VHH binders against Serine/threonine-protein phosphatase CPPED1 (CPPED1). Designs and how they scored, part 14

Target 1, 314 residues: Serine/threonine-protein phosphatase CPPED1 (CPPED1), of Homo sapiens (Human) (q9brf8)
Amino acid sequence: MSAAEAGGVFHRARGRTLAAFPAEKESEWKGPFYFILGADPQFGLIKAWSTGDCDNGGDEWEQEIRLTEQAVQAINKLNPKPKFFVLCGDLIHAMPGKPWRTEQTEDLKRVLRAVDRAIPLVLVSGNHDIGNTPTAETVEEFCRTWGDDYFSFWVGGVLFLVLNSQFYENPSKCPSLKQAQDQWLDEQLSIARQRHCQHAIVFQHIPLFLESIDEDDDYYFNLSKSTRKKLADKFIHAGVKVVFSGHYHRNAGGTYQNLDMVVSSAIGCQLGRDPHGLRVVVVTAEKIVHRYYSLDELSEKGIEDDLMDLIKKK
Short names: E, the ipSAE of ESMFold2; O, the ipSAE of OpenDDE; V2, 0.75 times the mean of E and O plus 0.25 times the DockQ between their complexes.

## First folded at step 5 (VHH; framework vhh_7nfr_2)

Design t4 (from b6c with D54S S55G E57Y S104P; at its last look DockQ between E and O 0.85; V2 from the best seeds 0.00; counts 0 for: pae E 2.6 > 2, grease 28.1 > 24.2, SAP .754 > .668)
Fold by OpenDDE, look of step 5:
Order: sequence, then C-alpha cells, then structure tokens
Structure t4 (fold): chain B 314 residues (1-314), chain A 118 residues (1-118)
Amino acid sequence: as target 1 above (314 residues)
Amino acid sequence: QVQLQESGGGLVQPGGSLRLSCAASGFTFDSYWMSWVRQAPGEGREWVSSISQSGSYKYYADSVKGRFTIARDNVKNTLYLLMDSLKSDDTAVYYCARLYWGRPFDYWGQGTQVTVSS
C-alpha cells in the first residue's frame, strides 16, 4: 500500500478478504446496521453515450465527477455512519487499453478519497473495469489498482461475497481464473452454510436477471439462462438471500424462490428514468430492506425515518 | 410502434435560422436520450446533438457548437433543434433518432431537408 493509501478508505482486498473487517470481530451478529450501495459511476460514459457510443469513447467525465462527489458528500453526512460503501462495478468507462483509462482512474480515486475514513470502500469489478473478455493481464491490472476482484468479508455476522461476474459472462481468455473463483465460491458458500451466518449477501456487477429468472437472455444486461440458474441455485442452497448488481443503469430486480435480485441504477449515466442515486441497505436480524435514493434526496433529507428506526432497534 | 417525425426544415440563407421539431410516439419519450443526426449529400451520417431524458445534459458536435441548441418537451413528446447562424455546410437531411443501448439510434424519422444557400 502506498503511503498515501495508508489510513485511507482504500482498503484493498487482499488474500480474498478485506482487512477493514476482521473476521474475528465481525463474524457474530451485533445488531442492525446499514451500508450504502452505488453502481456505475463509470467516468466517461455520459459523453460517450451521447454520441451513440456504447463501449468506447469518453473523453469527458466532469459530470460523473460532480455526481460522484455529490454521492460522497451525501454519504459523509449520514449519521450514524454506514458500515461501508460498495460500488458495484464499472468504476470508469475506459476499458483496459483504451484512452483516458489512467486519467479516469486517478480522478475516481481522487473523488473517493473524500469518503469518510470510517467508511470502508468495497469495490466490485465490472466489464468496463476488466474488459468484456477479461484476461489474466486485465484482471491483474484491476487487482493492482483496486484490490482482489473476488473476496469475502464479515460485517456483524453477515457474510458478504464479492464476485467477478465477468467470469460468468465470458471467461474464454482466462478459464483458469474462472475456475479458481468457482472453487473459491464453493468454499465460501460452504462456510455460509456451516457457520449459520445471520445473512449472506452477494455483490456482482452483471445481474443474474433483470426481472425474472426465466426472462430471455439479454444481449448485454443479464447472464445467460443456464449460467444464472446455476448460480442462483447455488446461492439459494447456501442461504444467500440477496444479490446486488449494477450494469443496467436502471433500477430493476425480481425474486427467485428465496433469492432477491436487486439491480441498482447508476451514480453516473442513466439509461432509463431513474435519477442519479444510491441505494441504502438496512440489515436486521430478520430481514434486509433496501431503498434507492436520488442523490438530491439523500443529500437534502438523508435516510428516511422508517429505515432509521430499523437500525435503532436492538 | 415507435414513430419519429421531423419537421421544420427548409431553404434558408447563410446566417439564417431554423427550428426543427421531432414528434415522438409509441414509446416512453422521457425515458430515452434523443439525438439529431444529419446526412449531407454524398456523405455519411453525422451526429449533431444529443439530449438526456430530462434535458439536464446536452451535447453537440464541434461543428455546431455555439450555433445549435437542442431541447425537448417531454409533455409534448417533442424534440427540438434550434439552428442559428446557419452555414452552407449545414445543408443536409436532419433526422431525429432515439438512443438505445446496444443499438444506438435504433429508430429514425424520415428526416427533414435543410438547405442553406445564397
């Protein structure tokens, strides 16, 4: 860790865990808490998209900077503080090897450094972070920059699993890495079952599905039927209750048996009618409640009383 | 059925002004970015301008910056392009287009002819 990162919010995952949350302290339920979930700040997309470019471009990202700064400010004002702030992928727009990648990365880091030090960052990889077809090199770059691409951590008796969902989309150039995650995930899910964790929650960039497990394969926004069914079944068997994702730049979601798929809209570019925003996720012993807030709402009004009351209940 | 219908084109002298309109129907208009694209004779299509769902974000090609203004009325489901200080090089058929992820400009109107000539 560079000296500059020492004591900062960038607790890079290493060894497939997050040191900001020691397991020995966080493996038991201690009471309700909440965290903030953002997705797709994706510095550079708004301009690129405006020109009709879906995958490339992005020579301007001032809007995304402003939006992300607003998000950070809103988060920092929250009381009590969220346990962590998770970004569910597509941190920047420039894919590996593309122009402005370095500049976008540095600007995002700069903005995120303003997050309160008591609020660890949890970073999920998206397709723009590691490529539509990831390689060992692109994954390594991500890991060097942001931390492990998949890892687990405990918070108050809840097991959180961060997955590299691009391995499920197109592992053709790094099948061994995909296999390694598969094995790791099986181990983690076994732990979830054995330890009877209060909850198990998954973060991944690409949604399993947008509305239904049986929906048609989307050309871009969901995992294939075969893949998402296998994953969903695996999650359900292990007791995972919620999967959070981004990628869609719209709020969406659905349920499959006892699994809740939650797709959060973006901090950055909106592709639908949703405002720029963040999701507040409240975790109680019995349930997980979440709500999407516009940046304006969260900044001006904070978290609504009904959600806060859940956190105050011992 | 998604429909886009442009209007407002015509013949104008250099330095003149025009206002183009695009009437949209068959989809949730305020859920989409909208764009203007033009095609000059013998040339390819050129992106001109885009506007976000609410109009909060507007972008322009360098060739039209400072001269053209994109706007929308979501109540009327109408997209506008205000064109000032028109030049001969602005002569083209102007199309209204919807931005759709994975299929940019998935729908187009029939276009409206803009001719700038002395």
Scores: ipSAE 0.910, ipTM 0.962, lowest interface PAE 0.5, mean pLDDT 95
Fold by ESMFold2, look of step 5:
Structure t4 (fold): chain B 314 residues (1-314), chain A 118 residues (1-118)
Amino acid sequence: as target 1 above (314 residues)
Amino acid sequence: QVQLQESGGGLVQPGGSLRLSCAASGFTFDSYWMSWVRQAPGEGREWVSSISQSGSYKYYADSVKGRFTIARDNVKNTLYLLMDSLKSDDTAVYYCARLYWGRPFDYWGQGTQVTVSS
């Protein structure tokens, strides 16, 4: 076991599950509870973006370090503690085989080790973490570094599914891996349907859609119409209530039937007017309530009273 | 319609200073990173400097670090480039540009000529 595995907050997903939340302890409703969602720390993107060359730049990431440290400090101040902190993909900027990838990875690991040990990390793979066209080799490298690329876990009677959404974007170099996820996902959705889970929630890096299920394909930022409709229909039939994503570096989303698509803005580089931030997600027996906070707001003022009342209500 | 209008170029001596302005209209200015890009005679376009939406982050090409300062005024929708210690190699047409996803710079102004005379 590496030194990082022996200590700190890294409960790497293995065996398609997360040991931080053993199913026998978490399969029954024990809410309300909340968790923190961040996305796209993407160490290196701010510099690459600044020069207009996101494919080849990214030799500086001091700003992303500062921002992610600020996020960790804001999370560590929260009382009561959130159940977990999920990072919804694009952990670093350099894709497999690109320069600076090792250094970006080492720095992100160092920053994340400062997360309070009582707050498990949940890590979602993004296109920069496994490549735009993943291979068995790039997926294996991710899994060695961060843990499984797809898995499920329970918290307080709620089923959480973490998906490798790059298999839906471009599986051309790893079709058997996509097939394995498809089979596994069908099994998990069957469990969600059969058990009448309190809620079922999906994390994936690439949004199904940004505003509407019928929108045009957006370059890079949504899944194709046929793909997103197939996935959305599967999720709806299984009773999934919400999908959380990053990737867009802006807040976005909408509703398709009884399914909410929530796109959360970035800790790192901003492509719109949103501040650097985190999303507070409160889970009650009846509903899932969420709100995006700037890092400054969360650090200075904490969670607003209406959300805190939901968290503390029993 | 997106419009970017540069001004403030001119002829200066080596070691001199100049201030460029870019008036922006037709879009939500404070939602975008803005950049200065230059093109010297017979050369391709060279990125000079970029500034984030609020002005919190500023980046410079190595060739201009310590000599140029980028700034923006989001009330007046104006981008600036403050140029000190000018060199003959800084002679170029300077363009104000907007960063947009999928294309490195999706809109450009008409440019303003900066000439550093011997």
Scores: ipSAE 0.485, ipTM 0.799, lowest interface PAE 2.6, mean pLDDT 91
ESMFold2 (binder alone), look of step 5: mean pLDDT 85; pTM 0.860

Design t5 (from b6c with S31D S52K E57Y; at its last look DockQ between E and O 0.87; V2 from the best seeds 0.00; counts 0 for: pae E 3.9 > 2, grease 27 > 24.2)
Fold by ESMFold2, look of step 5:
Structure t5 (fold): chain B 314 residues (1-314), chain A 118 residues (1-118)
Amino acid sequence: as target 1 above (314 residues)
Amino acid sequence: QVQLQESGGGLVQPGGSLRLSCAASGFTFDDYWMSWVRQAPGEGREWVSSIKQDSSYKYYADSVKGRFTIARDNVKNTLYLLMDSLKSDDTAVYYCARLYWGRSFDYWGQGTQVTVSS
């Protein structure tokens, strides 16, 4: 499509919206459709992890380059094309102020430029992209590089919300920025409820929970009990059906009432036994169906027939 | 109870070779990256090499690249380090260590002494 072609792959969100998907064209149901979710390319982590020093930037990331190139190649082969490719945070490993951050950023930009121009990128901020304790300055740097840290957009009558989940983890150096997101989110959830969206979907880097809403706090991989319960209840009230996250570098998730928490494993460093991979997410009028694929499976065999049947269903 | 037991150290002349082994028990060995770390007398610990669960990634410190080879046998739950072209700077106690998120290396063996001298 001409609008997607004119915008290239870096449709940086601005004004709390994404120009690749104009609301006037996307506000009514036009499914089924699908999108690809990746997480945690995190250029630098494999080496940092291997040496036991994850606090620094990692001085090698050739493996993450190869893996992310493989992911891009797999996505570019898909037919029909996905509506967009979302990266659920931790784009690079080096946090603000750490060595190698600029080089990792430039290499990731170069790799992502190879994504088919007809497939817009959607970029979610992770704790490594904005820091564990973000400031106005670290958020501004992210926004200059990748686009807004929180925003919404419509695709085929589905409202997608992208959240900066680090504001829920540690807003201590940027309380007014958290407050702005909170106010904006309440407005978006009100719109979702009022409009009776076909579906509403959230992308955020930090999962609400890994298995159960009542699980213990992990102090890194999940949000605190009070925070995740408040967010989950707001999402449920507004009709949000699923939250997609990364951060855990393993597949995980569960259900709380009618809300699914889906944690997707990494393109980059694996902390468990999952293969490097991507998640195919199919949106039909009735449901949201998803499946994690290794990069090899997706490249060699494409999307399995049962999912393709849903994508092609009238 | 996690146990890591190194063996294969000894006295060797410069230019010589040694093969270290680390027997692992008390955990699911193939769920973890494994590492070799060494400590020379009076020095801090120095990371030497790491290997992914399925051996698909192997990393080496610059000081040992081209001379040392890391390997693992997930059937025997054993980690290996083949050390070639040894030099006096390689004299150290060599530890087998398990990587764990949040605690970089959470379990260590007792170590095996490697001594390179004439």
Scores: ipSAE 0.304, ipTM 0.702, lowest interface PAE 3.9, mean pLDDT 91
Fold by OpenDDE, look of step 5:
Structure t5 (fold): chain B 314 residues (1-314), chain A 118 residues (1-118)
Amino acid sequence: as target 1 above (314 residues)
Amino acid sequence: QVQLQESGGGLVQPGGSLRLSCAASGFTFDDYWMSWVRQAPGEGREWVSSIKQDSSYKYYADSVKGRFTIARDNVKNTLYLLMDSLKSDDTAVYYCARLYWGRSFDYWGQGTQVTVSS
């Protein structure tokens, strides 16, 4: 880590934890707080998509830069400051080994460096970050660049789990890595149960489902029925209340046995009618409330009073 | 049933102008990115231009930048391509196409012939 990075917003998860949040200080409930969730800045996708060739496109990403800059500016203006800013995968468009990957990575880093230093970044890996079929090499590259691909951290008595969801989609080239995460996850979920955390929240790129646990397997946007059911059951058993994801480039979600699946639309390319935006997530002792904001709304008006009131009420 | 129907093609001299239209039906037009793609004789299909649902983003192939303008009317369910300063190399069948995630261009029109010749 360059000396310059050590003091910045890139705290890079290491040892399967995030040093920005010392567990000894963050394991107890201290009151309501909120964080910001973005997904799929995916530098390069808008142009690639527009040409009808996502696989070979991505030579321009100026729009994504502007959008992400606007997001950062909006976040920096928020008062009080969010506890952290999480990006739920597909940071850039170029998959491992593809053209412009380095340039897109560097530009994203440049943009994200403007995030207030008091707001740690939490980075989730997506399929464009580590490949549709991840390998040990692609995972290592991600970890070197952004930090651990799966890890946990505490904030105010809430346990946050970041998962590499690509291991659930296609672990065929790295089954041992998938197994390692599985074991780790079981341990973390056990901790969640034993320590009676105020809440447990999961971040992963690929949604369990878009609308229903029983929905058909999608071509691209959800995990298989068998996989998502197993994961959902594990989460529910451990007391996980919400899973946040991206990948869909649309707002979506549903519930399964009190597990809330929240799919956030993108900072970058929009495939539906949603505006470019961020999700504000308010965490109280009793509930987790979230709302999607357009970048314009958040920039111009900030967080609405009803949500802010939840944060102020101790 | 999704339908796309192009019109407005024809014979034009170099330096001339044409306006292509694509009438869309059978789907919610303003939910989709729309594109123009062309195919010259003996050549493969070439992407020309795309436009976002709300027209906030417009993209062009380098070969047509500065000369072509893509537009859409979501009320009329119509896609347009304004072609100025036409060149012989612009001679092709022009297709209207819908963009859909995972499928790239999932629907095409029948195309309209544009011929640029002196």
Scores: ipSAE 0.629, ipTM 0.866, lowest interface PAE 0.8, mean pLDDT 94
ESMFold2 (binder alone), look of step 5: mean pLDDT 87; pTM 0.885

Design t6 (from b6c with S31D E57L S104P; at its last look DockQ between E and O 0.85; V2 from the best seeds 0.00; counts 0 for: pae E 3.0 > 2, grease 25.7 > 24.2, SAP .718 > .668)
Fold by OpenDDE, look of step 5:
Structure t6 (fold): chain B 314 residues (1-314), chain A 118 residues (1-118)
Amino acid sequence: as target 1 above (314 residues)
Amino acid sequence: QVQLQESGGGLVQPGGSLRLSCAASGFTFDDYWMSWVRQAPGEGREWVSSISQDSSLKYYADSVKGRFTIARDNVKNTLYLLMDSLKSDDTAVYYCARLYWGRPFDYWGQGTQVTVSS
């Protein structure tokens, strides 16, 4: 870690855990809390998209900077402070080896450094971060830049699992890495069952599904039916209650048995009618409540009273 | 069925102005980015301008910046292109197009002819 990163909000996951949350202190329930979830700042997409380009990195990302800055400012104004700020992938638009990747990365880092130091960042990898077909090299680059691509951490008795969902989409160029995550995930899910955690929550970029576990395979926005069913079953068996994702640039979601799939729209480019925004996730002993806010709403009004009341009830 | 219908094209002298319209139907108009694309004789299609769902973002090709203005009315399901200071090089068929993920410009209108000539 460069000296400049020491003490900042970039607590890179290492050894498949996040040091910002010591397990010894965070493994037991201590009361309600909340965190902020963003997705797809994806610096560079808006301009590229506007020209009819979906795949190339684009040469402009000022709008994404502005939007992400607004998000950071809104988060910093929140009281009490959220436990952490998670970004559910597609941090930048330029895929590995593409133009502007370095510049986009640096600008995103610059913007995120403004996040309050008391609010750890949790970074999830998306397909634009490690490629549609990840390799050992692209994964290593991500890990070097942002931290481990999959890891777990505890907050107030809740187990959080960050997964590299691109291993589920196309592991053809790195099957061994996919296998390693599979083994690790099984271990983590076993821990969740054994320790009777208050909740277990999963973060991954690509949604299991958008609306229904039985929906048709989308060409881009969901995992295959076979894959998502296997994962969902594993999650359900382990007691995972919620999976949060991005990637879709629209709000979506559904329920399968006792598993809630929550797809959050983007900080950056909107592909539908949703506003640029963030999701507030409130965790109580009994339930997980979440709500999507526009950046304007969150900035101007903060978190609504009904959600805040849940947090205040110790 | 998704339908886009352009209108407002015509013959204009250099330095003149035109306003193009595109009537959209068969889909939720305000759910999509919309674009103008043009094709000059013997040339390929050229992106001209795009506008976001709520009009908060507008982008233009360098060739038309400062001269063209894209706008939309989501109540009327209509896309507009205001073209000022027209040049001979602006002569083309202008198409209204919808931006769709995975298949940008998945739907087009029939186009409207713009001819700039002295």
Scores: ipSAE 0.842, ipTM 0.938, lowest interface PAE 0.6, mean pLDDT 95
Fold by ESMFold2, look of step 5:
Structure t6 (fold): chain B 314 residues (1-314), chain A 118 residues (1-118)
Amino acid sequence: as target 1 above (314 residues)
Amino acid sequence: QVQLQESGGGLVQPGGSLRLSCAASGFTFDDYWMSWVRQAPGEGREWVSSISQDSSLKYYADSVKGRFTIARDNVKNTLYLLMDSLKSDDTAVYYCARLYWGRPFDYWGQGTQVTVSS
């Protein structure tokens, strides 16, 4: 057995599922529980951003290493332990084929390997991981490195869906892959309706919207109005309560009917005023409660008492 | 609406010092990374230094590392470049610039001339 196969936290989704959470053990309500959401460590972006040249892969990422190490240390101190740690895309900065991509990937793997082995990683693909215009080749590279680009899994009666949102932005070089995800998603949403799951939650890199379902198209940071309305309606009909995203490098979001869109700010480069941080997401039988913490706040003070009371409520 | 106004340039001897200032208005200054960029006569623009919103991250071109210091005052909406140990190669027009996603350096000042004579 290779050292990589014994790497613990990298369960790598296969077959459109995640073996860390076997469905036969996780299909019935077992809450409350919580998980940690991070986004956009994006090793390389801070240097590229600092010089105004984000088209290249950035040749320095020491700051992202330190920030992600800080995030891992904060998570490892948490008691009780979170059920999993999800990274909502843009794992590294260099696009497929760009310089430094291998080195950024190896450094991120090294940093994430330090996550407590009791806390599985859930990895979501972002546009930098797959390319702005994904191809079969760029998708296969991602899957070889990190696991499936879309999949589902159960935790305590809650169905989690991980989507490759780049297929909604630009599927022009991989239309059959988009079609496969569309068919798979319809089947998963049917399961969510049929099984009467406690909650259903979506992770995808590109937000449906930043503030309002009716906002103007941004053409990068949100999905087009027709696409986001179609997806949101499908999610609502299936009982999906929340979509979590990154990509914006700022906190944002809103509500459409009874669906919440939650955009979480970055571990790495900040494009606004938010501190580097993580989001604590608490799942109870009745609701999903979440709060963004700076890395310093989480490390020094842990989870605030009101959230901790929800986590400990039986 | 967005305005960036540089000042503090001048003629100095090699080894001398200058402090450049950039007054910002028309936008929320502390939402943005800010940069200094310079242009020598007959040359293209060269990135010099950048600073994050809260000053926690500062970056410098190799040509100025150890000699220049970038700073910002978010109360006064002012960006600074403290220039020490000036060399003739530092002779340029220095511009204050704002970083923006999709259009890096989307707004520029008019520039301030720095001339280092030997």
Scores: ipSAE 0.424, ipTM 0.770, lowest interface PAE 3.0, mean pLDDT 91
ESMFold2 (binder alone), look of step 5: mean pLDDT 83; pTM 0.843

## First folded at step 6 (VHH; framework vhh_7nfr_2)

Design u1 (from t2 with Y107S; at its last look DockQ between E and O 0.89; V2 from the best seeds 0.00; counts 0 for: pae E 3.1 > 2)
Fold by OpenDDE, look of step 6:
Formats: C-alpha cells, sequence, structure tokens
Structure u1 (fold): chain B 314 residues (1-314), chain A 118 residues (1-118)
C-alpha cells in the first residue's frame, strides 16, 4: 500500500472492491441502515451552461464548490451517520484532455476530504469523467484519480454493484474493457443469486430509462432500448431491485417488472426546476425507501421522522 | 408551441437606459434557463446574459457586466433585461432565448432593436 494510499482521505475502490467494507463483516443482514446518494456535482457546468456553450465552457465553478460543501456539511450533521455517501458520476465538467480538468479535480477532492471519515465515499464514473467515448487511457486516468470504475461491496447483507455505464453507451474505443466488465458483472450477479443477499442494488451514471423501459431512445439521457432491456433483464433475473443513476440533472424514474429505476437530480447544475439536493435511501429487510431532499431541507431539518423510524426498527 | 416575444427596444443616447421584456408562452417557463443574445450589424450572435430557473444564478458577458441586469418573473412568464450606461457598441438586435439541452439556444423571439446613438 503506497504511503499515499494510507494517508489518502479517500477509500478508493481497488481490486474491484471497496476496502472500507470488509466482505467478511458485511455479508450478513444486521438491520436497517441508510445511505446518501448524490449525483453530478459536475464542477464547471453551471457557468458553461449559462453561456450556451457547454462543450467549451467551464472556467468557473465556485457555485458547485459551495453547493457540494453544503452537501458535505449536511451529511456530516446526520445522526446516526449514513453507511456511505455515493456520487453517481460526472464529478467534474471538464472531460479528459479539456481545460481546467486538473483544477476542478483538485477542488472536488478538497471539498470531499471534509466528509466525515466514518462515511466512506463511493464514486461512480460518468461521461464527463471518462469521456463520451472512453479509451483505455481515460479509464486508467479515472482509476488512478478516483479508484476502480466498476466494483462491488457489501453492507449489512446488501450487495452493491458500481458499473461503468459509458461502456454501454459507446465502447467503440475500448471494447476489451467493456467485455471485461460484462464478464465481471455476470459473475457478480451469479453471486447475488447464490448467496441470497438481502438486496442487490446497482449504481451507474446513465439511466436505463427515465420513465419507462419502452420510452423512445434519447440521444443523451438514456441507454438504447436494446441495451437497457438486456441489462434490466439481467438485473431482474439476479434479483436486483433498484438501479440508481444521475446524468439527467432532474429527478425521474420508473419501474419495469420488479426493478425500480431511480434517477436523482444533481448537487450541481439543474436542468429543470428541481432543487439542488441529495437522496436519502433507507434499506430495511423488506424494502428500499428513498426520498430526495433539497440541500436546504437536509441541512436545516435533517431526515424526516417517518424515514428515521424505519432505521430504528430492529 | 414555444413563443418568445421581445419588447422595449428603441433609440437612446449614450449613457441612457432601457428595459427589455420577453413574454414567454407555450412551455413551462420556470423549468428553463433563459438568456439574452444580441446581434450587431455585420457581426455574429453574442451571448449577453443568462438566468437560472429561480433566478438564483445570473451570468453576464464581460462586455455588459456592471451595466446590465437580468431578471425574471415566473408568475408573469416574463424575462427582463435592464440596460444601464448604454454605449454605442451595445447597438444590436436583442433576442430572448431558451436554453435547451443538446441544442443550446433552441427557441428565439423576433428580437427588438436597440440603437445607441448621439
Amino acid sequence: as target 1 above (314 residues)
Amino acid sequence: QVQLQESGGGLVQPGGSLRLSCAASGFTFDDYWMSWVRQAPGEGREWVSSISQSGSYKYYADSVKGRFTIARDNVKNTLYLLMDSLKSDDTAVYYCARLYWGRSFDSWGQGTQVTVSS
């Protein structure tokens, strides 16, 4: 373990797992818990978007810093502490090779270092993190900076799968990496079936769909019909009950058979009228309940009693 | 159908002020960022200012910072641009525009002429 890893504020996924959650201790159900889900802090997008030139913009990101700091502060005040804090991709706005990428990355790291050490970070890759068309080089850069782009971990008998969804969108420049994830995913889903996990939950950046499995293909915000159907069927067959994503910068979602697709709006730039916010996800033995909070609500009031009661029920 | 209609343009002397309005209809106004874009004679379109859905975020081109103020009334479905300390270089047709993902500015009004001349 390099000295840099030992002192690093971030428990980075390595070896396709997260060391913060030893599987030996987390493979059995221990009772209800909750975690916090954010998406798309995307440092630089607000300014870039405002100018009408999203592709070349992003020279300012003070607002995103403020918003993410507020999120971190809100999280740190929660009692009991969430089991982890997951960010569902588009961590920064600057894509690989673009200006300000280094500065945005460093600022986000700085902000995230303020997260309580008892709250592990789970980082999902988005298209801005690894590119619309990822390469071996861009994926490697991500992994070096943030940790493995796909991995699994256990918390209280629940299996969590983090996927690189860009491999499903455009794997043309790295087909071998996609194949490797496909094989790995099949193995993980097999484990989910064999071990009879209490729940299996998927994190990815790009939604399977926004509202319906049968919706039209969006040029940007959902996976193709053929791809999302194949994935959904695999997930359902393995007993996955929920897929969480970002990318849309709006709250959205739907159900397909027994699979719930939950799209969370952004910490950063809003493309609709949703507030900047975080999603609280409560996991009980029987069900998964989630609710989106504005940063202000979460900071001022915390988690509502009805959700907290679910966590307290032994 | 998305409709945007600008008004309030005119002839003013250097140092003068104008207030532009844009009436929006045919869409959920408070669901979108709105912008002002101008086009001077013989020049391309230039972004001037943008405002977020609730008005929490306002951005301006360097050329108009400190002089122009963007605002919106979501109850009235109206976008505003307050222009103070006008200069000859501000002479242009001013357009109201809606920001739409993947298309940048996807909807435009007919524009209103602003002429700054002594």
Scores: ipSAE 0.894, ipTM 0.955, lowest interface PAE 0.5, mean pLDDT 94
Fold by ESMFold2, look of step 6:
Structure u1 (fold): chain B 314 residues (1-314), chain A 118 residues (1-118)
Amino acid sequence: as target 1 above (314 residues)
Amino acid sequence: QVQLQESGGGLVQPGGSLRLSCAASGFTFDDYWMSWVRQAPGEGREWVSSISQSGSYKYYADSVKGRFTIARDNVKNTLYLLMDSLKSDDTAVYYCARLYWGRSFDSWGQGTQVTVSS
C-alpha cells in the first residue's frame, strides 16, 4: 500500500492497518522516538460555540484554519522529525448531514496537505466525524474520507491501537459494527500480550475518564463507569500503558493502576484555560513521557532540551 | 454557587452610549466564555455577544456589530459591554451569562434594563 493508494496526500488506514508503517520494518524496538498528538481542530466549533448553538455546524471556521495551519507549521519545523502526527478526533464540527460539513472537510484536507510528507498522519474518529449515534452509512462516509475508523500499526516495536470510541458510547444504530470492533480489539490485545511488545498505546476520542476511574458519569465527556472499567481492565491485562484522548477541549487525566489516561486539549476551541496546543509524546525503552505545548511555544522554541535529550539518547 | 450581577443600564437617547458591567463570583471566571444576552419586551432572549476566556475571540450578533464592544477584566472578574450608537431596537433587559457545554447558557444574572427612548 502506498501514498498513491491512500489518496495521494494521506496514508489512509485500510484493512485495519496503516501502510505508512510496514510491520516487517517496525516490529523491533528502535527507539527512542516521538510523535505529536493534536485533538479537536473541529472546524466550525468556535463560531457555533460563541453563539451558544453547538448542535449545528458553524458557518465560519477561519480561526480554526489559522490555528491548524500554525500547528502544521510548528510540526514541520521540528528536527528530528516526529515519527507521526496523530489527530485524536473531531476533525470538523458539522455532524453527518449538517450544513457546511463538506466545506469544513475540504478546508481541513487542504491544511493537512501542508504537513511534511515524511510525517505520516494518524486520524482518529470523533463523535462529530461519525455522529453521536453512528450508523453504517456515517461510518462508511468517514472511512471513505479519512480511512479506517479502527486499526493498529507498529512503530519501533510499539503497538498502537486506534479505536472508534463512539461504539462504546452509542452503538444502537450499528450493533454489528461494534461487535466487529470488539472482536478485533480482543485479538489485538491478545497479540500485545503475547508479543512482549515494548509498549502498547491506545488512541481513542472519548476518554475513559477525566480524573479518576471512580468519577461520576458525565454523559458526554467520559465513558460510563461500567464501560470504562471494563475497557481499562482489558487494557491493563494486555499491558497497555497509556490511552490518549481528546474530546474534553481541556487537559485532564489520571492513573488507574498502571494505566495512564491522558486527555489532551484542543487545537481548536478551548472550553477551559489551556492555550491552543499540541502534545509531544516521547517513547523510550522504559517509559512514555509527554508534555503539552502551546502552539506559540512549540513554533518559537521547539521541544524543550530535557525531552530532546530523551529523543536523542544513545 | 455561581453569581452574576449586571449593572450600568439606564435611559438614553438614540445615538447615545452605555457601559454595562457584570460582576462574577462563585466560579473560576477565567475558565469560561462569557456572553451578553438581551430580552426585549414580549420577545424571547437574543444572543448579543460572546468573549473567550482570555479575550482573544470576540463575537457579535449582526444587529450590534460595529456598535457594541465586549470586554472582560480577569483580575476583577468582570464582564463589560460597551454600547455605542444606541437605537430604539436595543431597548431590552441585558443579561450576563456563562456559556456551558451541552447547554447554551447555564448561569444568568438578574439583568439590567437598557431603554433607548424615541
Scores: ipSAE 0.419, ipTM 0.770, lowest interface PAE 3.1, mean pLDDT 91
ESMFold2 (binder alone), look of step 6: mean pLDDT 88; pTM 0.888

